# VH-VL binders against 7-cyano-7-deazaguanine synthase (queC), part 18

Target 1, 227 residues: 7-cyano-7-deazaguanine synthase (queC), of Persephonella marina (c0qst3)
Amino acid sequence: MKQSSSIIILVSGGMDSAALLWLAKKEFDKVYAVSFDYGQKHRVELDFAKKLTEEAGVEEHFIAEVPHLKGIKGSALTDRSVEIPSEEYPEGPPVTTVPMRNLNFLSIAASFADIYEIENIGIGVHSVDSPYPDCRAEFVSAAEAAINASSVMVAKKKNRITVYTPFLGMTKTDVLRIGLELGVPYEKTYSCYRGTIPPCGECATCRQRIEAFRSVGLEDPWFKKER
Below, E stands for the ipSAE of ESMFold2; O stands for the ipSAE of ESMFold2 at other seeds; V2 stands for 0.75 times the mean of E and O plus 0.25 times the DockQ between their complexes.

## First folded at step 4 (VH-VL; framework fv_anetumab)

Design k2 (from q04 with light chain A31T; at its last look DockQ between E and O 0.72; V2 from the best seeds 0.00; counts 0 for: pae E 12.9 > 2)
Fold by ESMFold2 at other seeds, look of step 4:
Parts: sequence; C-alpha cells; structure tokens
Structure k2 (fold): chain C 227 residues (1-227), chain A 122 residues (1-122), chain B 111 residues (1-111)
Amino acid sequence: as target 1 above (227 residues)
Amino acid sequence: QVELVQSGAEVKKPGESLKISCKGSGYSFTSYWIGWVRQAPGKGLEWMGIIYPDDSDTRYSPSFQGQVTISADKSISTAYLQWSSLKASDTAMYYCARHRGYSYETDAFDIWGQGTLVTVSS
Amino acid sequence: DIALTQPASVSGSPGQSITISCTGTSSDVGTYWYVSWYQQHPGKAPKLMIYEVSKRPSGVSNRFSGSKSGNTASLTISGLQAEDEADYYCSSYTSISTHVVFGGGTKLTVL
C-alpha cells in the first residue's frame, strides 16, 4: 500500500531508523524527523541522526528534550555509575532499559503529528531481535490506539494517525538488507551505547551490528580496515 | 542573536589566581559544548579543552590537563577558565567557542567569543 | 606523536585558486574523521569557514571549498581576493589521542 501523505520518523541515528528513513523517503511525499535528547551517554548519536536527515532531505528535523528521563538511576544508558555491558543481552529486559522509553517517544512524536497535521508516525521496531518490551507489536498497537483516542486532529478531520512499523516480524539482518537495497549510507549511522568515536565494538549493540553485516557478507563500515 | 561575550583583559602577577568568563546568549546554553582555545602572542591556536554545560562533562588537551580548570554555571549561561597559580607563560589571548552539535568529536566551533587577553608579568 | 601539519605560508595572485594542505601524522584510517577550517585576520577571533570536511556555514563565500583524501585535508580558495590574506587553521578530532587538535597554521599572502 502506497502511503501518499506525510510521516514523522523517530530517528536515533542507528541502523534501523536509517533504513526506515530511506524507506519512508521512497513511500511518502513529505518526511519529517524527530530525535530525542534524554541524557543518554551516547549523545553523539544525535549528531549522526542529523547527518542522516540532512542526507535524506527531510522537511524538518526536530530535537525534543525529555528531561524527566535524564539521569534515571539503574539504567546503563543514563546512570554513569552503571557500566555498559560487553556481553550479549540476558533473558528479559537488559540493564540498558530506560523505563517506557518508546512510549514517551511516541507520545511526543504524536504531539508533533497532531500540531503539524501529520498522519503517520514511523518507528523502526522489529520484534524478532529486540529484548525491550516497548519494541513489540502488542505495545505498538496499544500506543496507536491511545494516540488516536487523544488526537485533536483526528477528532476534527475524521482521519487517523497510523503508527508505521514496516519492520515488525523482521530480524536486524532483514532490515539491513532492505537498507542496503535502498542505498542507506551506513557509514553515517551510529549504534554504540558507549558513545565513543570510533564505536567501542564491544557493547551488545556494536556486536549485533557487526554480526548483521557479517551475515550478509559485508564488513561494518566502522570496522573496515581500508577507508 | 547568538553570541559569546567574554570578560575583559587581565593583567596579573605570577602566582596569582584568575577566573575568566564566557557568557552565552540567544541559544540553549546547555545544549552545546563550549571550548577554550589559547593563542600565545604571535603563535597559533591551541585547543585547551571543552565542557558540556548540562552535566559538566569536561575534556582536556593533554597539554592543559591539570594546568587549568574549565567549568560552567548553567543557571547564568556562563563558562569559565581558571588558574590557581598563573605563570608568565600563561600570557596569551584566550577564546571561548561553541560547537554546533551534541558531540565535539564530529563538529566544529561555529561561534567564537571576542577573546580575553591575559598578561602575566611582574 | 599526533599532529596536523600545514605549510607555514602560501601565496597567490588575485583571481587565482590556491590550496592549503592539512596532513595528519598517522596513516590510521579514521584518525582524522572530521576536519574544520578557520580563517583569522590579525587581531580578530577565528571564523569557521568549513566544517565536516567540505560543508560551508551560512554567510561563507562559495569561493571556499574543502576536501579530504586519505590523511590529508585541503582548503581551496578560488578567485583569490585581497581580504583573503589571513592565517588559516585546520582542526580535527583525532581517534588515537581522543581529543581535538589544531594545525600549526598557514599564512596566506595575496601578492
């Protein structure tokens, strides 16, 4: 189904949101982006989000602050006393979990959608590889229902806000293949939770990214030896 | 109107302390890194270090680590450079400058203060 | 041993194109990821001319362009004018030392 209206994409600077951004540029007439500053250790991802949205040519790229998430204790992403793990994700939610992160993000993106009369909100979640509850189809369905129940635009225009999740049911490797076909500049994406330049190569997110490239017969642009 | 306004010129003696300031206005002060750059008379630019005012994350050039203190007071949108004991070799022009983005690794100084001349002599 | 090497001086005649080089001391890929260039007239604060290797801030003349090949960045000034006479500095984050460095500077003389 061809989407012929506008969309706002949640862009983190990572692989999945980049693939979604390039897909949205193909499928929607106007593409907006929103990224979030929630006090994450890996703030450099926001600079990569800006590089991606500039390359893609979005209508506007909003940076939204989420101050109530800054410095949340017990998350490796926002609490400096908690170490970013080198091992793969354990069973259940990992120490990198920020409580209800995507619920916060979708509600803020929905506010932009309501204000600017954007009918689609894109998020690059895929259920197969994610340990996070807020990356699953059940969550997306519930969030979409709440957004539509809350929207003044929907009430006035008798339309609908759609949460666009084309990667549900896919692996990270599947999403990478789509992005490669679309021409995503993966050298302009950033995945490391430690926020280092170059990426650390050791955290769970770096390892997943490296393995995804390896599984399609390529090397991660960050870890190629000849640039 | 985005600008950085620095404190005035200083004439000091060796061994004295000094704290110079850099006030940002016209933008979200806590959202950008603020750096300090030294230029000795007739010499080039030297990166001294940088601070992210929101959480005071501070990084120093090896040449200046332990030699100066970089700090910020986000409540008044002001960054500082300070010495506990000045030397004659600290005589230089000192610039503050803002980086464009959330990271100093991938960006550049887009806004510069007017400079503060520090002269250290007996 | 980490440094950005620039020629001490370059010169050109009005209307010519000139190029100022900025070479890192390491051949490691990614050591000099993002290069910026600054212009400084005597007695003035530096001005950003190029960021992210080749991007130009608003208000900077399109006569200024930047590029990078391997470990060497270049600032090119086309249509050289008298007001271009200044000191020029390159700068980059360096992954080996994990901090920012400036090049030694290049004095451009317009003949």
Scores: ipSAE 0.298, ipTM 0.737, lowest interface PAE 4.9, mean pLDDT 86
Fold by ESMFold2, look of step 4:
Structure k2 (fold): chain C 227 residues (1-227), chain A 122 residues (1-122), chain B 111 residues (1-111)
Amino acid sequence: as target 1 above (227 residues)
Amino acid sequence: QVELVQSGAEVKKPGESLKISCKGSGYSFTSYWIGWVRQAPGKGLEWMGIIYPDDSDTRYSPSFQGQVTISADKSISTAYLQWSSLKASDTAMYYCARHRGYSYETDAFDIWGQGTLVTVSS
Amino acid sequence: DIALTQPASVSGSPGQSITISCTGTSSDVGTYWYVSWYQQHPGKAPKLMIYEVSKRPSGVSNRFSGSKSGNTASLTISGLQAEDEADYYCSSYTSISTHVVFGGGTKLTVL
């Protein structure tokens, strides 16, 4: 008899979380998903996250509200007085940083993992390209330790919760290649921090996405040339 | 139960101002877009615009931009449609409706108010 | 204003299937999966029948189905019943001026 394996995936609707979702469907017996409404300007990403989890066929897709992050001053993602930049900032965390975003998200996902007795929590971080502190390997290791120290399931079952980060050490292009091989429907993913339809094509995340597709000889489904 | 309850019918003269209301209950009011739809007598539906009450992000159809004001008071779960100077051509039924999606682009209106009839005549 | 094109009227006999078309462009119906359909009986508010091209809200009969091909979305009503007599509107997002548009409406008559 084979032991059952399960995972809960943080799904934002973007390329990296989509690739992780498709990989997880291949690698785990049961796949759950959680997405977060924290007052982000690009709320449309949640509609794309729902489309992706529906197509992948997850066990359940939770939408967790994070009201204490709404309207946090100084972040371009939650403060309407701060513009989404067209170019990357050269130094330090970008203006799009939401304080401790992934720490909040992983702690909430861990609560679902305890309730549903899920052994793995998946997050699509890749450290090579990320300017955000809460997307780095050091953060992941610390979060995993805190989760395991706090988990009732771990204490009772002697099982470990693993924060599954298969893309650490990879570039966005590497992750895109994996997703293409897995059949990720990239036309149903969304990356734009401005939250527009179609995506703006000008913010740092749109430009990185467009360049990743070009580097593998493809056009981004959102930015194909018309006849 | 999820409901949108609109203010009562109005009879007005050209040039008068008017503010009609749409109160939501039975759900998290600030978590959904609320839109306004006009239906002139014997005519079809016209999308006027939409608001996200939490942050007052408001979008208008080009035909209604500058013609009306859409607003919300999230403390009392109420959205508003307002004219500064009514015209006879504003005579119509006005519906408010809740949008299902996290963005107004990606889904549809799932809950509708009962409508507010506005009659503008001299 | 930009409107999606629907036939002004359509009719059918009880028990038959009918289809109502909704034709847009590549800036709306042809590109996005955000097409919805509404039913409106006289004197009543509209009711959502189909969203995301083909999905039914809870409480809507499976006699109602939706699809699209190219720039045209379709609402199909099978097993036509007298209470289906109403006006039907399609709706879609358009990237032209970034707003939502309705079709002109179709009056369904059950003979």
Scores: ipSAE 0.211, ipTM 0.721, lowest interface PAE 6.2, mean pLDDT 86
ESMFold2 (binder alone), look of step 4: mean pLDDT 90; pTM 0.930
ESMFold2, look of step 5: ipSAE 0.000; ipTM 0.558
ESMFold2 (binder alone), look of step 5: mean pLDDT 90; pTM 0.928
ESMFold2 at other seeds, look of step 5: ipSAE 0.033; ipTM 0.668

Design k3 (from q04 with heavy chain Y104W; at its last look DockQ between E and O 0.65; V2 from the best seeds 0.00; counts 0 for: pae O 11.1 > 2)
Fold by ESMFold2 at other seeds, look of step 4:
Structure k3 (fold): chain C 227 residues (1-227), chain A 122 residues (1-122), chain B 111 residues (1-111)
Amino acid sequence: as target 1 above (227 residues)
Amino acid sequence: QVELVQSGAEVKKPGESLKISCKGSGYSFTSYWIGWVRQAPGKGLEWMGIIYPDDSDTRYSPSFQGQVTISADKSISTAYLQWSSLKASDTAMYYCARHRGYSWETDAFDIWGQGTLVTVSS
Amino acid sequence: DIALTQPASVSGSPGQSITISCTGTSSDVGAYWYVSWYQQHPGKAPKLMIYEVSKRPSGVSNRFSGSKSGNTASLTISGLQAEDEADYYCSSYTSISTHVVFGGGTKLTVL
């Protein structure tokens, strides 16, 4: 049953945001999307985000620039002098960490929510598999509190903005199963941090994606050969 | 009004250098890839390469790698195609074109310059 | 170098439909949805007619449509008009040598 409400979804073009987008189309009356250009090497993800939101039929898809993240050194995702690893590091935040990324993104999405009077902000975080601190339940709770304290819409209408995180306690495989049931077109999603076409197949996110498909008895559409 | 305006026709001798230009207006120049396409007289289109002016990320066709230099000056919204030593076989029409996609692989050229005719003869 | 194969010429009568083929490989047309088509009249710059295999830019007549099957993309022009007489080029990304390729071009003659 759909909620009689609206949501803005953070859409990166990846598997998790695609699953969230398809879930939101079933659960909410009006679905908006926002994607972020923060100088990432894998800017091709924005092209995939546009393709996904077009297919899902969102009310509007915003592309928000975050130029201050372009200048930050030391992340493999934004600093061309830092190589994207071929294997995962077993401890600590990976070199692919972009500082405060989801905090920046949620605050910008909240601005859209306030102006468009959108009651929900959706983000496809799932903390079980994620090495990033801004994908965890503690972060989500703090961000929601800050958003509600800041919102003019909340003050006027005496309601709440909900940060919608349906995947938070799930693994990547769990999220994939949901997306498959919903009919997500995974051939139109993109996960590679290197930004190559085809995806590199070697970076941590490519390997996690490949393993998730294998765990449900499928091959990743990007790496499936049948002709 | 979005447009790409290229520098005028050039007549050169073999061995001379040349730098032709492509000025973008009516849009955020640093937000789009700009490609170069060659068309020899009576022949088809050849993709030469492409540049993202914001950071000068540049990609070349294997056929043109090392043969030309693609560059941009974002302060004046201008992309360039440059030869250090022209050959008679460089005689062609050269187009610049704006790419629609955030990545250079994923979409198409939506806005084209008028072309620059380069003639290289003794 | 990787080449996309187009017929050198096609012809049709006014009011007919014609189809121009663009055959590549499993590393380009067969692998990706980044196929585009361009129209070029003599002495003019190319004009984008189709992108992403089948999408039309604003201002392009709905007489132009695109599709693909396997390693072959197709441009179909319905209701041929004299103004459609031009050269047509397909284009695709290729993962072999990581660049973009054009087809050799097709001269469309309206009889």
Scores: ipSAE 0.329, ipTM 0.760, lowest interface PAE 5.0, mean pLDDT 87
Fold by ESMFold2, look of step 6:
Structure k3 (fold): chain C 227 residues (1-227), chain A 122 residues (1-122), chain B 111 residues (1-111)
Amino acid sequence: as target 1 above (227 residues)
Amino acid sequence: QVELVQSGAEVKKPGESLKISCKGSGYSFTSYWIGWVRQAPGKGLEWMGIIYPDDSDTRYSPSFQGQVTISADKSISTAYLQWSSLKASDTAMYYCARHRGYSWETDAFDIWGQGTLVTVSS
Amino acid sequence: DIALTQPASVSGSPGQSITISCTGTSSDVGAYWYVSWYQQHPGKAPKLMIYEVSKRPSGVSNRFSGSKSGNTASLTISGLQAEDEADYYCSSYTSISTHVVFGGGTKLTVL
């Protein structure tokens, strides 16, 4: 029997999730999106996520709250006493690490997938440039196994849920090239961890974004020389 | 039914203190920024500042920084605007308004209170 | 001093279309973020008519439309009706001093 292909995409409003969203619109019949409010200092990203999903024309965009992550100490993204650094740490996970972030997000996305009978969950992780443990292939494989073992839909329909990670093994520049080919409106994406308008231009994510655009011979639309 | 209900009109003398209120109902009060807007008699709208009630993150217009205090009590879904010492120039209509975006910078006020008229005179 | 410039007044006859302009700078109206428009009848609170440059809230007539080009945003009201007589304000975030600004307001008179 013929089946329509469907996917739910984790959309943060950033460059990588935007590229994934545009790619998924090309490769799947039905595209859903989910974004997370976990008390991040850069909550403005949710406004950008909504604009991106509207422009892409998704079936539905869910905003899921994750209140237990709000105010968790030790992360610059959720702990108001920890500053967003302008420089990266020499070794180990950066101070911007939110404990088990992608595990929480994938489990919630899997719940939507189970309810709406969606067989694919997309996440824009790439491991070459990322220091985060929950952006690595070994994590994705373990999460997919746990999702399939837990899914009522899989048990009832004798199918599988696939965690779709097309950017795994790529650099941020590689992902940017793909997004440019797909026509991603990068002026409508947001990367700054400080949550400022305009973006700060100083945090690690802002600098990495600027460098990625420069490496392909382009100027980042947010960080033009004169304003 | 989403509503913002403000406290009643006030007649005060210069030098007196005042705290006016804005109570939200019909929505998750702690999930939205609440702003304050002044309108002097016969004049236009002026943005005074804004607060996120969940954590009391507060921002002020340069014109009102240090002139008023914006606060919230999330346990009763209420935002406040407060003066420690009123001036005659504080005579105006004051509106509270809910901001529709996750960030206070990039969107608009979608729900407005009915206004509180503050008159400061001899 | 980063106020948005609107005409003080505009007028039109029932059934006509009118446009109200809102001019700022590259740090506000001309920036990447959004412009909004509010209607205020005498003695009443403002009402949001346009958000995100061109979107209408639920319950706002499609006679109201918004746009922007460069440093100027525009509110257009088509099929003018007597109840459209009101004050209209534009609004934008400004990156200079990081706050929100309103335009000076435009009194619309329906003749």
Scores: ipSAE 0.103, ipTM 0.688, lowest interface PAE 6.6, mean pLDDT 86
ESMFold2, look of step 4: ipSAE 0.050; ipTM 0.674
ESMFold2 (binder alone), look of step 4: mean pLDDT 89; pTM 0.924
ESMFold2 (binder alone), look of step 6: mean pLDDT 88; pTM 0.924
ESMFold2 at other seeds, look of step 6: ipSAE 0.000; ipTM 0.585

## First folded at step 5 (VH-VL; framework fv_anetumab)

Design m1 (from k2 with light chain I96S V100Y; at its last look DockQ between E and O 0.68; V2 from the best seeds 0.00; counts 0 for: pae O 10.6 > 2, unsure alone 72.4 < 75)
Fold by ESMFold2, look of step 5:
Structure m1 (fold): chain C 227 residues (1-227), chain A 122 residues (1-122), chain B 111 residues (1-111)
Amino acid sequence: as target 1 above (227 residues)
Amino acid sequence: QVELVQSGAEVKKPGESLKISCKGSGYSFTSYWIGWVRQAPGKGLEWMGIIYPDDSDTRYSPSFQGQVTISADKSISTAYLQWSSLKASDTAMYYCARHRGYSYETDAFDIWGQGTLVTVSS
Amino acid sequence: DIALTQPASVSGSPGQSITISCTGTSSDVGTYWYVSWYQQHPGKAPKLMIYEVSKRPSGVSNRFSGSKSGNTASLTISGLQAEDEADYYCSSYTSSSTHYVFGGGTKLTVL
C-alpha cells in the first residue's frame, strides 16, 4: 500500500537493510537513505550501500560521519588490536559491540527527518536471535519516545515520527524470504565484519548469512560456483 | 579543483635515502586512501601500497613490504614515499593516486598525481 | 605475482570499434565487481576511464564502455579517434595476494 508519505532508511549495505530498502520503495512514496561512517573495519559496506540506494532510486542518500566512534578501543569493529571473532556469540555483548551504535544512528537519522519533514525512520532490526541490546523492541520503543519528545517537527505539527521496524520478531531467514520476493539483488549486498573481498566466510555474520541462504535452498551469491 | 601535486624529479646514487611527496588539495585529504604506483621505464603499472591519512592505516603490496615506507602528514595534506637505501632497480616513475570509494579494495584510482621520476645510477 | 593478462597491442582505423581484453582468475576478475580501466598517454599520468566494470566517470566519452564475463573484462572503444592512441591498463583487487593488481597494459595504435 503505497502512500503519499516519506521514510528515511538506515542502509548499511547488508542483507537486512537491503530488504528494508526494497520494502520501503514498495510501501512509501518518497524514500531517503542514510549510511554511517564510524571507522568500522568493513568500510567497504558503504560502497555496497551506495550501489543499493542507486539501484533502488532513493530521493537522496546521506553519508553521516560519526568520528567520535572511530577508533574506540575494545570493539573488534573499530579497534585494530581486537580480532574479529570466528566463533558464535558467547553470553553477553559480543566484542563487535560499538557503544550505543544504533542510538547514535537513530538520533542522527532523526535530525535528517526533522529537517526534511520525514515522518518515518526505518531500521532493519530483527530481535529473535540478536545479541545486541540496541536491536530489541525495548530499545526501539525508548528511542522512538525520545525522538518524538525532542522533535521540532512533531511539536509544531502535532503528529508523530514512527520508527518503522517491519522485521522485528523475525529471523534472518524470514527477512531473506521477503527480500527474495521483492527482488533484492543480494549479490550487491555485503555482510562481512572483516571487510574483505571476497567476504571471509568465517565471521559470525558471514556464517549467519550463509546459513540463511541454505535454509531456503539457495547458495549465497558470494560463494556460488556459477554466476 | 581536486589535485595531487608531487615533488620534482630526483637523481640519486645507490645506497642513498629519498623521500618524495604528494600533496592533495581541493578535497578532504583525510577522508580518502592514497596509493602509490610504480612504473619502471617502458614497463607497466605496479601497485606499491596505500595509506589512510586520518589514522595512518598503511598497507603494502607483498613485493614492496619492507622495501619502502609510506606515510602521511595530515596537517599539511601530504603523503610520502620513502627509501632508506635506494637500489638501481628503484629507477622508475612514481605516481600517487586517490581511491574513489571508501575502501581501496572495491574501487579505483580516480585522481592521479603528475608523477615523480626517480633515477638511481652510479 | 600473477598479473592480469592483456594483449600487448591492438590496432584500429579511425571510426572502427576495438575491444581490449583483461583476463584474470576466479580469485580477482571473476570474483570482484570492481574492475577498472585506465588510459595513459606517453609521458602522462594514467586517467580513469571505467570503474565498477562498466561505469564512466564524468567527462569520459560514451565511446568507452566496459563489460565482464567470467574471468575476462573488456574495454570497448567505439568510433576510434586519433586521440585514443595510448596505453590501456585494467585493474582489480586480488584476494590471493591481498593487493591491487594491474594488467600488463595494451598499446592501442590508431592507423
Scores: ipSAE 0.006, ipTM 0.588, lowest interface PAE 10.0, mean pLDDT 84
Fold by ESMFold2 at other seeds, look of step 5:
Structure m1 (fold): chain C 227 residues (1-227), chain A 122 residues (1-122), chain B 111 residues (1-111)
Amino acid sequence: as target 1 above (227 residues)
Amino acid sequence: QVELVQSGAEVKKPGESLKISCKGSGYSFTSYWIGWVRQAPGKGLEWMGIIYPDDSDTRYSPSFQGQVTISADKSISTAYLQWSSLKASDTAMYYCARHRGYSYETDAFDIWGQGTLVTVSS
Amino acid sequence: DIALTQPASVSGSPGQSITISCTGTSSDVGTYWYVSWYQQHPGKAPKLMIYEVSKRPSGVSNRFSGSKSGNTASLTISGLQAEDEADYYCSSYTSSSTHYVFGGGTKLTVL
């Protein structure tokens, strides 16, 4: 089902954003993408994001710099003195937490939405498996309210901007099933937080991805014996 | 107009130091990796190493680690290759090149400098 | 480090198709890693002809095509022209040493 509407998708190059991108191409007339350079160790994800958006055929793929996040110390993703852990995610926010990451990203995506008069902003969050506070339903609702209160387009047109979160409440395995059904080229996606090529296979994100494939009876394309 | 412009040819003696430059223009210099490639006379291309100018993240080929220093000054959009003590075997053409992607591991060099000929002889 | 193997030379007549091979290992060409091809005329800097195995940059003729099978990548030039006479290099990232390598190069002669 296609809507006579447009969406801008936050694309990281990972499994979840790829599934969202393919779903959005099915459900929206015009699909834009935005990716963020915030000094992450795994900046190779931007190359994978570019490959995915080219294959999907988006209207435009914006790369937004977030330089103030590059200086954030204490996060394993942006501070080279902090190691990427090999353990599964703990109960609380992990050392890979970048402060307010999705709040920054949604606000920037909303600026593009205002400029291009885009009524939907898509983000591939799923709270069941995510240790990050900015991947939860209450965050999404608050961000949507702030975006609508701030939007010149909304004020002018008396419409709404929707933060599209179709995977909220799902597991990574659930999202993988959707992506497989949609034909997502998972060999062109990248999940490793260490930013190594090949992916390390050891960080929580790599292990979570490997387990998701195994749970549906498949091998992760990165770790197939014959590749 | 995207280009990399390298410093001019050099004639040096063994044991001398040298620093050659590569200036980028027409694009966001800090947003791309810059690599250095050697080509000895009549020989093929050899990858020497690469730098991300924004934070000076620098990686070397095992063959060149400790032999040269790669650096950048992002305030003037310039990358450098330098030797503390040249050898006759350093006689070669040296190219700088821009890496097409955000990571140097997954893509190719799309923009090349014109080359700097370094001749080391007595 | 580990050089990719290319034939030292290849030749063809105008109008022919020719193929240049680039053989590596399961740690570079034989993986999901991308292979690139560069053309170098005498006295000139290299020029990117193929990236991501088979993609062409803007301005590169569709006579140039790339492919990969197992540990071998191939550059095919159809409708060979005099201007195609040059040296050709492949390149790949190698996971064994976490850096790029070039092939040894192939001199293409147009007869």
Scores: ipSAE 0.000, ipTM 0.568, lowest interface PAE 10.6, mean pLDDT 84
ESMFold2 (binder alone), look of step 5: mean pLDDT 87; pTM 0.918

